# Designs tried in a protein design chat: VH-VL binders against Uncharacterized protein B0403.3. Part 29

Target 1, 247 residues: Uncharacterized protein B0403.3, of Caenorhabditis elegans (q11077)
Amino acid sequence: RRHFGDEYRINTPACDIVCEGQWKSEFHANFHKIYDTEYFEIPLDTAIVKNRANLKMFCSSTIQKYSCLRNECKIQRTPWSAEKHICVGHFDNFDRNINCLSLTDKYVQRECSNVCNSIKIEISQAEIDRMAEMDFSRQEKSEFVEQNKHCNVIACYQLCHEYIISKVCIDSAVAARSVVKSYYDSYLEREYTELNKDDQDELYSSFCRRVTPGQDENEFTANMTRYNNLTLDRMKNDIRSVFSILD
Short names: E, the ipSAE of ESMFold2; O, the ipSAE of OpenDDE; V2, 0.75 times the mean of E and O plus 0.25 times the DockQ between their complexes.

## First folded at step 14 (VH-VL; framework fv_enfortumab)

Design r5 (from q2 with heavy chain T107Y, light chain T91A; at its last look DockQ between E and O 0.01; V2 from the best seeds 0.00; counts 0 for: pae E 18.7 > 2, placed apart)
Fold by OpenDDE, look of step 14:
Structure r5 (fold): chain C 247 residues (1-247), chain A 122 residues (1-122), chain B 107 residues (1-107)
Amino acid sequence: as target 1 above (247 residues)
Amino acid sequence: EVQLVESGGGLVQPGGSLRLSCAASGFTFDSYSMNWVRQAPGKGLEWVSYISSSDSYIYYADSVKGRFTISRDNAKNSLSLQMNSLRDEDTAVYYCAREGKSWGEPYYFDYWGQGTTVTVSS
Amino acid sequence: DIQMTQSPSSVSASVGDRVTITCRASQGISSWLAWYQQKPGKAPKFLIYAASSLQSGVPSRFSGSGSGTDFTLTISSLQPEDFATYYCQQANSFPYTFGGGTKVEIK
């Protein structure tokens, strides 16, 4: 969700904010939308992936932002961001799969959005007990629950999106699914990284860890594997149930 | 044969509660999303609530949100609607409806129960 | 919420007549529309989905057309058993919403 980290600021204070502001202004001018980091579906928004021209326009602006950061702010390295992932890291992959992405995005925004934003999330008793054992404050508990919910929603989006790709894109499904998976996985990885930098690793639920690549399991998280897998299976089953006609 | 049978309707005072049930048979219940739809006397149809096959996703109409609770027991092939804080405008025949599939299109109600009548009156 | 405007609210027709019912959505719903038939004192019955000309168990005289915001249900030749109230329903997004209904009455 966060696109910049304080640890990457090297030169004039607020220079990166200026670059970001220009980028957001250009985004608004081009797409008539506000780039809101709270929206997970952005930058995979229909406006961006509508066609190759829109993707290129978005990425042109994005490249300009990073040029600004590098040349004006003297920032050589930046943390992961959705736009960076798409435009700097994986542009060719997204470009090659733009037809599939444009086709599936409408379903994602309509169907996956509806389903995944209404997930009934439950916290296991084991995690409740763990929070108590760790003497979590009410705020920490709330943050834990919110983060867990967020991970569940993201996981649901990923599952739903990949499922739709598999059913709709047919010949390009493998490549498109890989591209989309990389995006969601990286997104979750960034979420964890940010939380961990704030020394709040304990607020990352076992489910979040389960769905985030590169996370090591401890004894507790290992014990939660079955529970979390059942949660994922439940999501899959519901998605399949809703879209079973595509089989 | 697919069958849906509603029960639990009756007369209740405003502010009261009722629990509706829908018994399903003739199909794999846990593979289908289920809905409640109601119809006030002499009026049109109004969607009330949705529940996915495995109870992970639930939706409510704004008119009943916070007052009604949809649930299902897949082991018993049962759908339920707990209705609290009932109002006069909740008076209606309540139908359980299964979401069917046809021609590559989802989200239509292919089977309906006979309905159960809920009357909220002082 | 997506509002479904159904017209006409009622229509008087004779056996053999062509009957057309329209449903307009307040926003685009692609082809996510279903039609239902309801007879007095009975539960609604699923008729057709989206722009379909034929559904299993539904007489061929019933057909649907349209996409986006404007949809039409057509009964090519009205039969005695077709006198009923018809409803459209969008399934594009929650909350699901129905049209106001069209009562097809005998002239």
Scores: ipSAE 0.000, ipTM 0.484, lowest interface PAE 11.3, mean pLDDT 86
Fold by ESMFold2, look of step 14:
Structure r5 (fold): chain C 247 residues (1-247), chain A 122 residues (1-122), chain B 107 residues (1-107)
Amino acid sequence: as target 1 above (247 residues)
Amino acid sequence: EVQLVESGGGLVQPGGSLRLSCAASGFTFDSYSMNWVRQAPGKGLEWVSYISSSDSYIYYADSVKGRFTISRDNAKNSLSLQMNSLRDEDTAVYYCAREGKSWGEPYYFDYWGQGTTVTVSS
Amino acid sequence: DIQMTQSPSSVSASVGDRVTITCRASQGISSWLAWYQQKPGKAPKFLIYAASSLQSGVPSRFSGSGSGTDFTLTISSLQPEDFATYYCQQANSFPYTFGGGTKVEIK
């Protein structure tokens, strides 16, 4: 979230501010939420997935924003965003799976949020050693730690949502899990892209790389596979434990 | 519970060699970075060398580069310092020290051994 | 290399006195500073990490403060068992470096 909107800021002509403002105004009118302070991309927001009507209403406004950007501002290349992913790139997948996403949303907002904001997040000694070898400043160490925490929380929400989909959504479970995985994969790809454009990809931890498609968990810190497997196994166990009391 | 015990100190002539050892117990040795720190008689502390938990990353103070070699054997829970081409200024008590694993704080020496004395004298 | 300058080199104080010692880094080290206590003939004992956080079991009369380049260790009410030499150490980058030490002697 700290890197969110960086490319938007450097390419901010007045026209795109108008398109964005109209969209945010419609979000407030439709969902009674202030976009800038009450919408979060992780986990998927209740306002979007509550039901099919909400999804269609959100995406109608979003398509209007991107039409405004293309046709009025002549802007066709924009950074990844949650609304663009859902409404422009993957609407059919979200629409086909909206019943499952809606049914699972209450568990995501309550149980997944509780477990994922409580997970124990550690940095391996191997990564601590690598930071020392690369002579990271204290500020760079702080950025590394915070990005690593962010990746852990995102991975936790993905695993948790996929788990409850498997438990609740019988006939549509495979497709719904794919929709959720695609969303979080793309989110993580944007996180990496933001670091890479500033040539600071060394601040992207081994765990972040493990959970980001197309990244090598051993790029900067060798022999991390076993450690990252253990981290993911602990997350899965914590998630299963939260839901096992219902059996 | 955590215990670090140095050994191998003694009297050597200038130009000679010694090998120091540090036996670790009471913790998962292969999860911690280890350091050597020395203290000349009546003087302050001087960091000597660092080795990562996997032995992939090694650092030395400029005063010992090329003469000292740090190593570890994680199967035997031991840290070593091979000291070659010894000089009078290498005379000191040598401590092994464990680097703490606190979240975000990788560089503090939370446990120290009792030290072993190296005397370099002609 | 980051030089750590510690002051004073020694202090003579009475039981109950407040003692402060300072440590200055030659360049910014954020809060990556530790304090150690060493009694004659013994290994150093870890007191404070991250400039101000007390290690478990350290008496509350010890406190640390500072960030950037200027740091202090304070003993609010000196006790007989506090006579020792105190060292600061930066942990920002290699080579790790220590201050020259401050010997606290109880009169």
Scores: ipSAE 0.000, ipTM 0.397, lowest interface PAE 18.7, mean pLDDT 85
ESMFold2 (binder alone), look of step 14: mean pLDDT 91; pTM 0.933

Design r6 (from q2 with light chain S30Y; at its last look DockQ between E and O 0.01; V2 from the best seeds 0.00; counts 0 for: pae O 13.0 > 2, placed apart)
Fold by ESMFold2, look of step 14:
Structure r6 (fold): chain C 247 residues (1-247), chain A 122 residues (1-122), chain B 107 residues (1-107)
Amino acid sequence: as target 1 above (247 residues)
Amino acid sequence: EVQLVESGGGLVQPGGSLRLSCAASGFTFDSYSMNWVRQAPGKGLEWVSYISSSDSYIYYADSVKGRFTISRDNAKNSLSLQMNSLRDEDTAVYYCAREGKSWGEPTYFDYWGQGTTVTVSS
Amino acid sequence: DIQMTQSPSSVSASVGDRVTITCRASQGIYSWLAWYQQKPGKAPKFLIYAASSLQSGVPSRFSGSGSGTDFTLTISSLQPEDFATYYCQQTNSFPYTFGGGTKVEIK
C-alpha cells in the first residue's frame, strides 16, 4: 500500500492519483509490464536491475513522480517506498552496483523464488500461548500470522540474494550485498512503522522483530532467540542447497 | 578469547566406541556452525563432520557415515562426536573447529581446539 | 566430492626466499577457498579466507590469489617462523575438502 503525506492531501485528493497514474503508464510504456500485476518490491524487479539504462529510465520516471507530488500536489513528505529508496535516496549505490545486481537477477527470480515460496513458516508455541494470554481476536491472529509470513519471505529473499551475490560477483560482492541489505532493512522498517502507527505493534512477531533493524525479538514474547536462530538456520541451509547445483 | 577444548580420546579396540567432546567458551556458541576435522599420524587434514548452529543440519564425510554421530548441546556450549564401529583408519588426532560467522561470504574455520588423540589398535 | 590437489608436497627453502604453493580444485569453487598453517604438534592456524583475504594479525608477506579452480599461496620473504605445513580447503560445497598439504622446510 502507498501512503502519502496527510498535511497536503486534503486540498488536492485526486492529484496524487494522477501523479501515480502517469508513473504507472510510463512504466508500462518503457518496460512492457503492467505495474499493478507485474512489478514487485520483493524481490527487486527485473525492470529495475536489467541494466544501467533501465535503472536510469526507471529512476527518471520516478523522480518525475515525486516532483509531481511535491510541485502539483503540494505534498512535502512521503512515506518510504521501494522506488523512492532506489531512485531518490540511494541511486548512486544502485548505479555503482548495477552490473552485479543485473548479473544475479536471473538467479533471484528463479532459484530464490523457488526456495522462498517453498519455505515452511510456523508460529512458535510460545507466540501461540501469548496470543491466547492476550485474548487476540480472530482477525488479530490472522494479521499476526500474515505479517509473520511476510517477514519470513522478505528475510528469505534478502539472504538468498546476498548468497548468490557472493557466488557470482567476486570483485563487487561486499558493496552489492550492502545495497541489498539496505533495501530490505528499509522495507522491514516500513512494515513495523505501519503497524506501530495504528497501535498494532503487538501483531509484529518475534521473527519480524529479529530481522527488522532496531527491534527486540523478545519484546512481546520472551526467550525467542533460539527459535529465531533455528528459523534463520533452516532458511540459510535451504538456500545453500538450492545453489549447490551451480557447483 | 575464543577457546575450544577437546576431550574423550583414548585407546580402543577395532569395533569399539568412543565419544569425543568439545567445550566451547568466549563466544555465542549457538550462533556458529561447528565441524570436526581429523589428522592421521603423519598425514594431512580430513574433514569429518558438520553441524549447523541450530543442530538441524548435519553432514558427514563418506568414510564415517553411519558410524559417527555429531551432536551439540547449545545450553552447555558443548559439541560431541559419537564414534561407533571404529576401524584402524580412524586413528587420528580429532579437532573441533568453529566456522566463521558471515552470511554471504565464503566460510572458513577460524578457531581450532588443541585436538584429542584416538588410537584404534588390535 | 571436490578434490583439492596441492603442490608441491614439499619445498626446501632458505630464509628470505619467495615460496609459492599451488592448490587446484577438481571443479569450480569460485573464491571459496581458505588457507591454514600447521606447525608440528600444533593445531592448524587460519591464515586466509575467500582465496585472498588475510586474517587479522597475519603478516603481510603472506598473500593468496586465484578463483575458479587454480589458487596460490605466496610467502614473499620466508621467515624462520614460517617453516610449517600449509593446507588449502574448499568450502564451496560439502564435504569441505582439504588439499594434501605442502611442507615448507629448511634447505
Scores: ipSAE 0.234, ipTM 0.675, lowest interface PAE 3.9, mean pLDDT 88
Fold by OpenDDE, look of step 14:
Structure r6 (fold): chain C 247 residues (1-247), chain A 122 residues (1-122), chain B 107 residues (1-107)
Amino acid sequence: as target 1 above (247 residues)
Amino acid sequence: EVQLVESGGGLVQPGGSLRLSCAASGFTFDSYSMNWVRQAPGKGLEWVSYISSSDSYIYYADSVKGRFTISRDNAKNSLSLQMNSLRDEDTAVYYCAREGKSWGEPTYFDYWGQGTTVTVSS
Amino acid sequence: DIQMTQSPSSVSASVGDRVTITCRASQGIYSWLAWYQQKPGKAPKFLIYAASSLQSGVPSRFSGSGSGTDFTLTISSLQPEDFATYYCQQTNSFPYTFGGGTKVEIK
C-alpha cells in the first residue's frame, strides 16, 4: 500500500522512498523485524506496544520519517498510515493506554489471529450476481474477493481486540477500546480511500462498506444488511467461544 | 456527558472571513464523523459540511463549496469551519453536530452544540 | 440532490391530540431518514430515524414510520412540551438535506 500521495509531492520523486527506507531500516534495527506494509499493522505489533519504551522508540523513528518528508522532500500531506495514526495523530492516547494494549496485544496476535484467519468468508450470491451484471473481469473479481476477505479479517480483529480489552483491562477498558476502535476504523477508511482513488469503488463489497465509517448505503448494500449482520454475529460467537476461559 | 461548544461567530462584512470552532468533550472525538449545520433567521435547517472521523472524507453543500473549509484536530478534540468570501445569505446560527453511527445502520445527528451566530452585513 | 418535502408547514393542535407529520423524498432513501425537534432558541434534538430506535430520553408517544420515499412522524398524544418545530433529514447521500420543517403550535 502507498504511504504517500503523488499530488502532495513537491521535491524529488525518490525522496519519499529514501525517507521510508531509512524508517524501515531503523525499525529493523530496533525491533529486528521487517515492517510489512500489507498486514503488519493489523494487529498492532507486540514489539511496538510491549511497553512505553518500545512505543516511544517506534514513534521517535516515525517522527523522524515525517520530519524527513516535510523538510527534505517538501511533502505537505501524506495519506493515513498505521504509524502516522499512532505516532503523529494519537500518540498520547496510545501512551495513556499502553498498559492495557501491552496486556491484550499478545492475545490479539495469538488467539485473535487464529480465529480471524480461520473464519469462513463467503460471498453472497447477490454479490456474485452483481459482479456479473457489472461485467467484472476475472482480475476485478479476484480483487473484490480479496478486498472483502481483508475487510472481514479486519472487522474480526477489531471485534476480537475490543472483546479482549473488555475482559482484561478493567480500569482502562473504555478508553483503550476507543483508541483501538479509532485505529481500526481509520484503517478501513484508508482501504476505501485507496480504492476510490483508483476509481475502483465498485470493488468494495457491501460488507466492507458496512464496517467502514463514512460509507453511504445504496439499494444493494441496504439489502445486504441482514447478511452482513449475520456475518458479524458469527464472528462474535466465534470470538466468545475462543475466549470463554476469560469469563 | 457529550458536549459540543461552538465559538467564533460574529459580525462580518460581505467578502469577509470567519473561523468557527467546535470544542468536543465527553466522547471519543476521533471515532465520530462531524457536521456543520446552519439555520438562517426564521428559516429551516441547512446542512453545510461533513468530515469523517479520520479526515478521509469531506463533503460540502453547493452553496458553500469553494468558500468554506471544514477541518478537525482530533488531538485537540476540535472541529473548525473556515468561512471565506462570506455573503449575506450565509447569515445564520451555525451548529456543530456529531453523526451517530453503528455498523450498517443509518446515521443521524445525535448531539448538537448550542450554536454560534454569524451575521454578514455591510 | 435529494429534495425533502415536509408537510404540513404548520399545524395547530391541542394537548392530547394525535399529530402526524409527513416527509417525502424526491427519490428513494431507504431507511436513512431522521427526525428532529427544535424549540425556539435551542438546538435541534434528535428523535428517531425512520421507524427504528428512539434517542435515549425521547418519550414513547413519538413514533416513526415509512421507507423509500414517504415517511411519517406521529405524536400519539400531544403534550405541552411537544409544541415545537420538527424537521426530517435524509442521510442517504450527500448533500444531506432537511425538510422545510413543521411547526406544531397550540390551538
Scores: ipSAE 0.000, ipTM 0.464, lowest interface PAE 13.0, mean pLDDT 86
ESMFold2 (binder alone), look of step 14: mean pLDDT 93; pTM 0.949

## First folded at step 15 (VH-VL; framework fv_enfortumab)

Design s1 (from r2 with heavy chain D30S S31D K101N; at its last look DockQ between E and O 0.09; V2 from the best seeds 0.00; counts 0 for: pae E 16.6 > 2, placed apart)
Fold by OpenDDE, look of step 15:
Structure s1 (fold): chain C 247 residues (1-247), chain A 122 residues (1-122), chain B 107 residues (1-107)
Amino acid sequence: as target 1 above (247 residues)
Amino acid sequence: EVQLVESGGGLVQPGGSLRLSCAASGFTFSDYSMNWVRQAPGKGLEWVSYISSSDSYIYYADSVKGRFTISRDNAKNSLSLQMNSLRDEDTAVYYCARHGNSWGEPTYFDYWGQGTTVTVSS
Amino acid sequence: DIQMTQSPSSVSASVGDRVTITCRASQGIRSWLAWYQQKPGKAPKFLIYAASSLQSGVPSRFSGSGSGTDFTLTISSLQPEDFATYYCQQTNSFPYTFGGGTKVEIK
């Protein structure tokens, strides 16, 4: 799914593979990590936000990648990606807040990962009933559950990251939180867009809609606001509990 | 206060080119998707183009596809529309409109500029 | 593409009248429908999304209803400032499309 987007391609598809390959090679050379197996969009990779130098290094190679795509491959637009968001879309914001991001990201990678991978994820009876009513196949139900799980984890990371920012980056918390929020929002927006592009919007849960900008959680399943609020509150409580223990 | 200010409109001959700009202020521009909408004289609204906040997703109306190019500069809080191969039917007031993007809320065009007039005529 | 059909194209009404504008989508758009008001020489203004008013400052006399393919904008009691052209828009899928508009005129 990640490989699909609203890109406009003029030249051969192989060209973008070359550009991507070069980027991956440089990524490995610079950070000693293999992109395909060791790089993650969520949460932000610790290596790239470790310090300002790493951010600049990462974005230098990223800009080169997109220059290659544009100039060599004549690809006008590409799907959302972490590197594109950070380096092409919002570099100045990330750069201005790199001190905060560098301080908080290690906690996100550890404590947030632990709590967010341990949260209880539930599907409401209303949504189960809706799936039955719509005669979802086994595969569709599975996809729904997996997508919902994914959204829950992403939302948890966002909440956790923002929580840490509020505690660690006191003076720059507002700005840093905005940067982080925008990142997660865009990520979820991509997820929805790709699903919608394939006419599978029905597989997008009310919770996913709740945490995705521009979506209505009650669109397919009515009266889900309270349910989803409770879910988010549980996440917040779990996050606070985990970090309270660390205090 | 959210403000969108279009500019760049004018008179152009058929086949000519024109570049419209929209200056945004009063909000974090990079957090919002943007749209161009046009309105021919005495006619209704026509959606022209969409660009996502991160410039990753772009859509065009069929009537302008291949001729118009939407772009944005988040550092400058600006939206642009490059219009090439202009036709008489492209004559319209062009609006930039913010795509509402809130958690748990429906999406709509919540703020519009005052518009800039494009006239294509021999 | 999704075609949006508004009716009527124009309506003559008096202050205090109940005005109803309908919008029909060529296919199901669930609740992804927005209404706008445009006065002469001005940019459109967002009013309401589907059946929910989300814009601050919109008078309560404006209400929306409908889902799927048929939608309605209702002005319960027309005020002098409500004489304008109204447009529906589907945001269900690209390309976004507007209805043809409904001009509310003074009788």
Scores: ipSAE 0.029, ipTM 0.511, lowest interface PAE 7.2, mean pLDDT 89
Fold by ESMFold2, look of step 15:
Structure s1 (fold): chain C 247 residues (1-247), chain A 122 residues (1-122), chain B 107 residues (1-107)
Amino acid sequence: as target 1 above (247 residues)
Amino acid sequence: EVQLVESGGGLVQPGGSLRLSCAASGFTFSDYSMNWVRQAPGKGLEWVSYISSSDSYIYYADSVKGRFTISRDNAKNSLSLQMNSLRDEDTAVYYCARHGNSWGEPTYFDYWGQGTTVTVSS
Amino acid sequence: DIQMTQSPSSVSASVGDRVTITCRASQGIRSWLAWYQQKPGKAPKFLIYAASSLQSGVPSRFSGSGSGTDFTLTISSLQPEDFATYYCQQTNSFPYTFGGGTKVEIK
C-alpha cells in the first residue's frame, strides 16, 4: 500500500488517509483510472504525460493534497513520491518538456515495456562470492535477487525512454532526458536509500547501488564497475535492437 | 535571498555533547536536501552528513557514525546536528550546506552558511 | 570510499597568469565533480558543477574539464580576487569527499 510510512500513519492515520483519499478520488474523476490499480510510477504514466492540460490537472490536485497534509495533518516530513516529485519539486521541468514526454509516451508504454520485461538479468561471480563470504541466509539471498532484478528493470525503463527521446525530440532532447533521469533516480532513492543506512547495510546489489543516487557500487562488493558497465551496455544493445527498424 | 545561519558552537570537553542548528530562510526548505561539512583549523573540507528533503534518507561520514545525529524540522526551517562523544579531532568550523540540484543531475552545494566553531579540548 | 587527490597543494602566481589545478579520483566518478573557492575566514563559494558547468555569476575566466578520474580547473587570466584556496568534491557517491585543496597565492 502506498501510504506515508508507518511512523506517519501512526501519528495521524485518519487525517493522511483523508488527504490521500481526496486526491485519489480526484485522480479517478479526472483520468477515469483507479489510482491504486491503474496508475504506474514506472514507467511514467500516460495519464500524467498525455498533454499539458493533464499535467496541470494532476498537479493542481497534487498540490492540494500536500497542502492538506501540511495544514490539516501537520505532516511536514513526507517520503518522496512520484506526484510530489513531478508537481512540487519539478513542475517547471515537466511542463517545459511535456510535448516531448507526450510524443515519446507511446513508445515507452509499448516498446520499452516489451524489452524491459524480457531483459536477461545475471548475478556477478563477485557478488556470489561476497554472499558466500558473508554466509547469507536464504532470505538474504532472495532479497539480493529481488533488489538486483528490480533495479535492472528500472534502469532499463530509464535508458529506453532516454533513447527514444534522443530519436524523437530534436530540440529538447537534452532537457527531456534530464527530466526522465531525475525521475528514475529519485524513485530508486526512495526504494533503496533506507536499506543502506548507518548500521543497516541491506542494499546488497551492486547494480542497485550504481543506479541509486549517492550509493557506491563498490562499497558492498568491491570491483564491480566494469561488470555494471557491461550490464548497462547489454541493456543499451537490447534497447537499440528493438528500435532498429526505426533507424 | 537564500540564507543559512549556523549556531550552537562552543567549547566542550572530550566526551561531551553539543547540538548545532542551522536556520534556513529565503527558499522552500522542505524541498531541499541538506548537508553538514566541517573544516579543522588549517585543514581542508570534510563532508560530515546528509539528510534528504523528506528526512527519510540519512548518511554519515565514517568518522562520525554512531556519535552524530542529523535531523531537520521542516515546519521550523531548521537543520540540526547532535554531536555526542566528542573528540579532539572533531574540533572544526561546521557549515550547513544546501544541495543545488534535484536527483538526476550531478550534485553540488550551492549555498553555505558562514559556519559555527566547535572546539573540543581539555 | 573515493579518495580525491588535488595538486598542487599550492601555487604562486601573478595577476594575469594562467593557473591549472588538477584533481584525481581513486576510481571513476563520471563527471560528478564540483569546484569551490574559499577565501580566508569565509565559507566556500560554489563555482562549477558537473565538472565543467559554471554557476551563474562566475567569471568566464574559470573553466573546468575532465571526466572519469582526471579533472582540471583552469583560471585563464588570474585576477586579484582569485587568490584563494580551491577544492574539488566528488558527488558520485557518499561520502561526498573533497580534495585536499590548492592554495593560489600571490607570487
Scores: ipSAE 0.000, ipTM 0.413, lowest interface PAE 16.6, mean pLDDT 85
ESMFold2 (binder alone), look of step 15: mean pLDDT 92; pTM 0.943

